# Designs tried in a protein design chat: VH-VL binders against a2bn08. Part 49

Target 1, 238 residues: a2bn08
Amino acid sequence: MAEARLQRLLRVYVLDTSALTDTRLRSLLGSGSLDEAVRRFAELIASVRIAYGVEVYMPPTVYEEARRFLLSNGVTVQSFEALAAWITIKPPTRHEIRIPASIVRDYVEEVRARLARGLRVAEEHVRRAFEAGGLYAAETASREARREKLGAIIRGLRERYREATRHGMLDSVEDLDAVLLALEVRGVLVSNDEGVRRFAEALGVISIDPPKFISVLQGLLRHSKTGGVAREEAHSTS
Short names: E, the ipSAE of ESMFold2; O, the ipSAE of OpenDDE; V2, 0.75 times the mean of E and O plus 0.25 times the DockQ between their complexes.

## First folded at step 14 (VH-VL; framework fv_emapalumab)

Design u17 (at its last look DockQ between E and O 0.87; V2 from the best seeds 0.72)
Fold by ESMFold2, look of step 14:
Structure u17 (fold): chain C 238 residues (1-238), chain A 120 residues (1-120), chain B 111 residues (1-111)
Amino acid sequence: as target 1 above (238 residues)
Amino acid sequence: EVQLLESGGGLVQPGGSLRLSCAASGFTFDDYAMSWVRQAPGKGLEWVSSIKGSGGFKYYAKSVKGRFTISRDNSKNTLYLQMNSLRAEDTAVYYCARHEGVRDYYFDYWGQGTLVTVSS
Amino acid sequence: NFMLTQPHSVSESPGKTVTISCTRSSKDIADNYVQWYQQRPGSSPTTVIYEDNQRPSGVPDRFSGSIDSSSNSASLTISGLKTEDEADYYCQSYDYSDLWVFGGGTKLTVL
């Protein structure tokens, strides 16, 4: 009985958007289209909810983002609604949730370090632009060639700045809502974003990636077909 | 005076477990991120794991992720490394290192190290 | 993962200048700070350069660091070489993907 209660406590999941947009979804569900994959995902979630009481949550912000993505990528409204029927859409109660001040302090320090690295990237690219200007003064170069070179430097700056400041960090309110909801409902966060998962784990939230989530659910259904849970289910029916 | 004192090293068989400790003094421990850095015999330095001041944000080298767990007890000014599923290639001197405050990408103080030997 | 490549060893006479290189395998060396650590025989590492070219308090000004974007490398230069400079030297850099990465180390022998 204590084992059954522990299993129920560990059977609550919160999805972020990446759980539905992960490029591996189709192959993991053995599907030829994204629409088919969404339908199979819905069937998987429904099956484990019925068999084991597994609950799957999503914040409204993540729900809307996922809906836009899936409908824009060939998923029918019917297939999406079939999936959504098995997911509990619930906003985190943001004003009641508390985060340890020390976690916020660590996050602020991380942001400051990233801003310092971003400044270094900017300074280096200013130097590159200055040097490129000197080169073009010594060459017969068209205004189009100069514009293209400047554009390449600016694109490099933007790419390196993003890598230095944003890569691998929680940087959206949608992702924050998924973390907060997982904390509130004591659920496992499902995400492929390392920054989101690290933030969740700093708050004591267990996280797994979407392939692991699919594998766990599929394993539960195989377990029910081959043994113990099926016997317990039959025993309860008797 | 900043001091870092590692302990808990020793001889262990492959597949075994070991827990390292690092006692810190001379600074406000919970203000600083901390790391484990190892050095195999005759080899160079290799970063292993880091943890921020709160103990909540943790980082692992790919070679140890899933096998090693970093933690800290700020009330005892102590850093820990739990090492499971040990392999021969984990044999090294393990150093405790402090990150410089706002310059968290370099280590400004190091302990004396503790030797871990993984051998049958 | 990126790698930092250093020469295995260098040697030089007292009073002379030695330079130890640290070449990054991918991405721009100049986009991330480079640190240099000294490890004397039987001792723990200590920092001699941080942020490419900054010296911690107590490190002599004969230690200097630089970045060369054209060769994608960092350098540690020790002028006025002294016998106490005999040590292993490691460069180190950071990015968010590979986190803290050390070079393979260079043994400096003072002749």
Scores: ipSAE 0.595, ipTM 0.812, lowest interface PAE 1.8, mean pLDDT 87
Fold by OpenDDE, look of step 14:
Structure u17 (fold): chain C 238 residues (1-238), chain A 120 residues (1-120), chain B 111 residues (1-111)
Amino acid sequence: as target 1 above (238 residues)
Amino acid sequence: EVQLLESGGGLVQPGGSLRLSCAASGFTFDDYAMSWVRQAPGKGLEWVSSIKGSGGFKYYAKSVKGRFTISRDNSKNTLYLQMNSLRAEDTAVYYCARHEGVRDYYFDYWGQGTLVTVSS
Amino acid sequence: NFMLTQPHSVSESPGKTVTISCTRSSKDIADNYVQWYQQRPGSSPTTVIYEDNQRPSGVPDRFSGSIDSSSNSASLTISGLKTEDEADYYCQSYDYSDLWVFGGGTKLTVL
């Protein structure tokens, strides 16, 4: 039972959005462009599907997000469709999936902590704005300079706030769907988001990063070629 | 009164394994995240690993990731650290520490520590 | 990744005031709370300051914490220095990417 489970785990994968947007994928797939990388990725998935029966899944929410991202970043419709042809789009059965209350509690605590950090960032930026716009700065700075400074503060606030509240957390329903789907199909989650992977682990879902995923698939294909040559040599000597 | 008591330390060879335990009392154990923090002889404090109350969310320092495993048994009010592939640089007093409760920003209680010596 | 840098040692006479700095290498010191731990020789660490400037019960009001965003530093100030204050002091902060981070520690000697 354990071996069968392991074998299944090696054959079923669920991709989150980061699996397709990881910048390292270009280099791993030997591509100069994102479009080419996607095409090569499609070929890779096709090859392992045919050779080993590897199944790759994606929730519809992830699919739409990935589609939007890839097409907006220079991937052709043809290349995207080529990839999509080898990916099974399946929503998780959300109403049937159970999550331990203890995990939910821990997640709520994380969210609360992040919100507190966000508030602190906001307070700090208010302080900065006050110091920058204070009575003394107003006397010497042009209106334009003041506007520019304020703009910089706001941009900083947005960036830091986002980092404080969202970075390293499961912060999207798309990512949640990916985790839930992986749980349901008893597959391996492919993600480069540490927060997502942590959540998956908490639920007993195995996760790997995109580079590891590519490595695994490429490895499978390398072993299939060597096994075929050994069989042909054995038949020629007999 | 909150009490944390570490055990399991000792002498081990490089490449060896050791399991540390921390017995907790005086509080509702599963409501609190717990951590291991170590201190090499004559050196400073270094965070090693943390685990939330449920036991599902685990955190590791880069220096120990892949080699150490943190776990807990809430029914026994015990925190564990499985240390594999031990190295000389892992030599330290290992403290179990409780997080403050809600925000997990810092450690409010510390054990007395247990000494781990990795030496050929 | 960030580091917290502390002076290796500080010394002062009884009754005087001493300040220990903790400087963050990256990002803003104010992004996350800073804590301070006291470790006497042969003992476990104890919290003396949490959330930048809060004192746990039992910690004297001689201990205070502050944040200076301009220098990206936190400070522990001990007024009315006593012999029992001789210890190692560690600052600590948190970042999700870096998780829990301690400073290198400062040895305080009471002369």
Scores: ipSAE 0.740, ipTM 0.879, lowest interface PAE 0.8, mean pLDDT 91
ESMFold2 (binder alone), look of step 14: mean pLDDT 92; pTM 0.936

Design u18 (at its last look DockQ between E and O 0.80; V2 from the best seeds 0.00; counts 0 for: pae E 2.1 > 2)
Fold by ESMFold2, look of step 14:
Structure u18 (fold): chain C 238 residues (1-238), chain A 120 residues (1-120), chain B 111 residues (1-111)
Amino acid sequence: as target 1 above (238 residues)
Amino acid sequence: EVQLLESGGGLVQPGGSLRLSCAASGFTFDDYAMSWVRQAPGKGLEWVSSIKGSGGFKYYADSVKGRFTISRDNSKNTLYLQMNSLRAEDTAVYYCARHEGVRDYYFDYWGQGTLVTVSS
Amino acid sequence: NFMLTQPHSVSESPGKTVTISCTRSSKDIADNYVQWYQQRPGSSPTTVIYEDNQRPSGVPDRFSGSIDSSSNSASLTISGLKTEDEADYYCQSYDYSDLVVFGGGTKLTVL
């Protein structure tokens, strides 16, 4: 049972969107374009599937998000379809998956903390706007100068609010689906998002980032290349 | 009375491992996030790792990611730090600290610390 | 990641007021609460200020904290300085990825 569990951890992966959109993908796959990187990725997955029976899953929500991104960024339909042929699209069984109440409690506390941080950011920027109003009164500054200063304060508010409330947090249904699917199939989650990976780990799901995933798959192929016929036969018969 | 008591420090060779423990008493342990904070001899405080009440959500300083693992056993009221691949730079007194207001990482109680020395 | 910068040391005579600064490098200091810890020689840290300017029970009201957004800094002020205040003082804050950072520490010497 221990060996079977270890075998599954080495051979079952769930990708979130970042696994296909990570900016390091082109360099890691030695490609000059994103389209070529996607084709190389497809070849890599196909090769390890053939050699080791590696299974790669993706929820439909993540699949559609990744498809939209890749096609919008110069990946041809042909290249994307070549990749998709080796990925199993499976929805998590959301209504039957159970999550410990203590994990949900911790997540609720995290949400409350993020909302409080966002409020503090908003309050600080209201204070800045009030102070700026005193310095940029109509008698001392042009209408244009006042509008530009207010605009800068609002842009700063939006940027810092986003950082305070969303950075490092599981905040989308696509991310949740990837975590739930990985939990369900007992696979390794592939993501470069710290919040997604942290939530996965809290549920006992092992996670790795996309560069590590590529490295693992490439290492498996190097191991296959060094294996004898007997070792390859053992994989086939095991 | 809130009490935090660290143990498990000692002398270890580079590349070695140690497991620190922090025994907690005087409060409902699983309601509180906990942290490890270290202090190299003659140096300042450095945050190492945090863990939320459930034991599921964990946070690490970049300097220890991949080498250290924080955990807790809420049935034993005990916080742990598994330290692997130890380096000379990890030499420090390690403090156990309790969070107040988990969102702000304010440490309201500290233990007395346990010394970890990494040398050949 | 970000840094919190404190002066290495500060000294002042008994009865006087001392201010220890803490300047943030990577994020606006007003967005994330600042805590201050006192560490006497041979002892573990204790909290003297939390959430920018709040004083835990038992901390004398001569300890106060403040935030200056324009200089992106926090300050710990100790008025009516006493010899027992001689200690190392650390500021602490966090970022939006829940990374916790301490300042480098300030040794307060009471002359």
Scores: ipSAE 0.497, ipTM 0.766, lowest interface PAE 2.1, mean pLDDT 87
Fold by OpenDDE, look of step 14:
Structure u18 (fold): chain C 238 residues (1-238), chain A 120 residues (1-120), chain B 111 residues (1-111)
Amino acid sequence: as target 1 above (238 residues)
Amino acid sequence: EVQLLESGGGLVQPGGSLRLSCAASGFTFDDYAMSWVRQAPGKGLEWVSSIKGSGGFKYYADSVKGRFTISRDNSKNTLYLQMNSLRAEDTAVYYCARHEGVRDYYFDYWGQGTLVTVSS
Amino acid sequence: NFMLTQPHSVSESPGKTVTISCTRSSKDIADNYVQWYQQRPGSSPTTVIYEDNQRPSGVPDRFSGSIDSSSNSASLTISGLKTEDEADYYCQSYDYSDLVVFGGGTKLTVL
């Protein structure tokens, strides 16, 4: 049973959005464009599906997010469809999946901490704005200069706030769906988000990053070619 | 009274393995995150690993990631650190410490530490 | 990731005031709370300041913590320095991934 489970884990993968948007994918797949990378990725998935029965899943929420992202970044509809043809879109059965209360508790604590950090960031930027306003009094600074300074402070606030509250944390329902689906299908989660992977681990879900995923798939195909040549040589000598 | 007692330290060869334990008492163990912090001889404090109360969320320093595993048994009020592929630079006194706080946690209680020596 | 930088050593006479700095290398010092630990020779660390400026029970009011955003640093101030204050002091904070970061430590010598 344990061996069968392990074998299944090696054959079933669930992709989150980061698995398809990882900037390293282009280089890993030897492509000059994101469109070409997606095509190559589709071919890779197709090949391992046919040869080894590898299954690749993603939730509908991830699918839509990935679609939006890829099409907005120069991927053609044809290329995207080629990829999608080899991916099974399945929602997790949310109402049947159980999460330990202890995990929920820890997550709530994390959320609380992040909210508090966000507040501190906001307070700091209010202070900065106040100090800047004193330096850029209407009498000494042009309206344009003041506007620019304020804009910079606001942009800084947004960036810092986002970083303080979202970085390294499970912060989207799409990512949650990916984790839940992986749990349900007993698959390996593919993600480059540390927060997502941590949450997955907490639930006993194995995760790998996109480069490792590509490496695994490519590795499977390399071994199949060498095994075939050995069989052909054995038959020719008999 | 809160007590933390480390054990399992000793002499080990490079490439070897060691498992540390920290026995906790005097508080509800599963309500608190726990950490391992180490201190090389004559050096400063270095965080090693943390684990939340549930035991599900784990954090590691880059220096030990992939080699060390933190875990806990809440039924036994015990924190563990499995150390594999030990290196000379892992030589240190290892402290277990309890997390406290509402936001960013601080270490409010520390054990006495256990010495790990990695040497050929 | 960031680093917390402390002076290697500070020294002062009894009764005087000493300040130990802790400078964050990146982002803002105020993004996360800073804690301070005291470690006497041959002993485990103990908390002297938590959440930038809070004192645990039993820590004298001679110990105080502060944050200076302009210099991106935290400071531990010890007034009315006593011989028993001789120790190593460490600042500690968190990065955005909730990883713990310690300063390099400062050796305080009471002259």
Scores: ipSAE 0.710, ipTM 0.871, lowest interface PAE 0.7, mean pLDDT 91
ESMFold2 (binder alone), look of step 14: mean pLDDT 91; pTM 0.923

## First folded at step 16 (VH-VL; framework fv_emapalumab)

Design v11 (at its last look DockQ between E and O 0.81; V2 from the best seeds 0.67)
Fold by OpenDDE, look of step 16:
Structure v11 (fold): chain C 238 residues (1-238), chain A 120 residues (1-120), chain B 111 residues (1-111)
Amino acid sequence: as target 1 above (238 residues)
Amino acid sequence: EVQLLESGGGLVQPGGSLRLSCAASGFTFDDYAMSWVRQAPGKGLEWVSSIKGSGGFKYYADSVKGRFTISRDNSKNTLYLQMNSLRAEDTAVYYCARHDSSGYYYFDYWGQGTLVTVSS
Amino acid sequence: NFMLTQPHSVSESPGKTVTISCTRSSKDIADNYVQWYQQRPGSSPTTVIYEDNQRPSGVPDRFSGSIDSSSNSASLTISGLKTEDEADYYCQSYDYSDLWVFGGGTKLTVL
């Protein structure tokens, strides 16, 4: 049972959005464009599916997000469909999946801490705005200058707030779905998000980053070619 | 009274392994995140690893990532640090430290530390 | 990642006031709380300031913390300096990825 489980674990993969949007994909797949990379990725998945029975899954939420991203970044519908043809779209059975309460508690604590950090960022920007208001008073600064300064402060707030509250944390339902699906199918999660991977680990889900995933798949194909040559050489010498 | 007592330190050769323990008492252990912080001889403090109350969420410094594993047994009120592939630069007093209860922003209690010496 | 920079050493006479600075290399010092730890020779660290300016129970009110966003630094101030205050002091904060970072430490000598 343990061996069978291990074998399945090595053959079943679940992709989150980052697995398909990783900026390193082009280089990993030797492609000049994202469209070409997607096509090559499709071929790679097809090859390992056929040769080794590797299964690649994606939640519908991740699928939609990935689709939107890839198409908006120059990937053709044809290329995307070629990839999608080899990916099993499956939602996790959320109502049946159990998460330890202790994990939930720790996550809640993390959320609280992040919210507090966000508040600090906000307070700092209020302070900055207040100080700037003195310098950019209507009597001394043009309307345009004031608008520009305020805009800069708001942009800074948004950026810093996001970083303070979301960076390095499981912060989307899509990513959660990927983790839950991986748990359910007893697969390996493919993600480049540290927060997602940490959460996965907490649940006992093994995770790898996209480069490792590509390497594993490529490695599988390389070994299949060498095994065939060794058998042909053995038969020719007999 | 909160008490943290480290053990398991000693002399080890480069490439060797060592497991540290921290026995905690005086508080509800699983309610608190715990950390290891080390201090090389004559040097400053360096955070090594942290683990949340559940034991599922783990954090590592880049300097030890892939070599060290933090864990805990809440039934025994014990924190652990498995150290593999030890290097000379890992030589330090290792402190067990408790995080604060709310945001784990800081360390509120510290053990006395255990010395790890990595030398040929 | 960021670094926290402290002066290597500071010295002052008993009864006087001393300030130890902690400067963050990147991002804003106010993004995360800063803590201060005291370590006497041969002893483990103890918390003297948490969350920028809060004192744990048992820490004298002579100890205070502050943040200066303009210089991107935190400061530990010790008023009415006593001989027992002689120690190493470390500032600490954390980054957005929940990695805890210590300053290099400051040796305080009471003259």
Scores: ipSAE 0.667, ipTM 0.862, lowest interface PAE 0.8, mean pLDDT 91
Fold by ESMFold2, look of step 16:
Structure v11 (fold): chain C 238 residues (1-238), chain A 120 residues (1-120), chain B 111 residues (1-111)
Amino acid sequence: as target 1 above (238 residues)
Amino acid sequence: EVQLLESGGGLVQPGGSLRLSCAASGFTFDDYAMSWVRQAPGKGLEWVSSIKGSGGFKYYADSVKGRFTISRDNSKNTLYLQMNSLRAEDTAVYYCARHDSSGYYYFDYWGQGTLVTVSS
Amino acid sequence: NFMLTQPHSVSESPGKTVTISCTRSSKDIADNYVQWYQQRPGSSPTTVIYEDNQRPSGVPDRFSGSIDSSSNSASLTISGLKTEDEADYYCQSYDYSDLWVFGGGTKLTVL
């Protein structure tokens, strides 16, 4: 499409937490550390904001979650604040947002199916624990061996339960806030979570994953005379 | 009596497009998730796409993602499959199927199917 | 990305019992429901077993389904085999990564 049409379509984005924590971001931004990636991400967002008026939003709940994650994983406060300076922190206006009843009905149906599958997983692991108890008694196993076997069964239960009930579904209030904000501001949701993206798209919100988001922003700067030409000339002449 | 009637199949060249329809009757259409399932000549069943009752939640097999679009018009009791960028491997009988009401693990009613042939 | 593997064909005489296996390639088959569909030549599929071992109305009780966690497989068992049972049989399961997955199908021949 024409650049003017592209600019009108690409003006507003809402980030969920995964947009800042996606492990592919370091390589896409050419960074050796997460702290460097955050700084380069901040520069990228600043550049497109200045050149094209691109707005990037985040709910406070997502902001707090992302901050905790990044600071606990080696990102300096200075780097995080440099990024946050270019992101608009805005809560969704939840009491005014309406969701069609038919979408809620579909979501309830999905939850019921997942709860049934979770119960199946739990029943299977209870059966495994009962059978393991008989085998360990017959083999005269040590107390430590019995404890390790029980621990393995519990870990298996937790893993399979999570897969059966949470995989591919919107299940956090932070991610819901990102979806609601994107709906409210008519922005594009940036997320790598299939459940979050599917829920957003059911409400008519366009979504893209974080690598695509980076690619779009970099593409905008390549078409800018100031951003693209100046940097290419400096790089090639040095 | 539940009835599902597919239409819109035919012969098309690679790269072409077709739109399949499935007319539903005998049940409250928008209460049920719906699917397209295909079967290549002499081969087995392959799930293609699903859509929940509202029309808002859509699901695609990897082999068709980006090329096929599922939709429904609940006012017409009709399920659709828009197929673009067709390939020889898309040649199959396409079945319209209704999901069970207690969940959506299986398909409790199937149509007669409509043949799509993509000549290479 | 998981696969359901079925034997390509099975055969047995009328009155006997046949078992068709369906082996899941990864993760535990018991974590998700397994369905079985019958497809007679020239016909659409019909459900003969849903949710591992349940029969829809009109399906004879000689059709049964089971799960074997130790072999990571599901089985369709048809006892009192009749010539009308000659068909292709497909298992099907679901997970939230690969969604609806069918087995490759088993042709049952009644000798």
Scores: ipSAE 0.589, ipTM 0.813, lowest interface PAE 1.8, mean pLDDT 87
ESMFold2 (binder alone), look of step 16: mean pLDDT 92; pTM 0.939

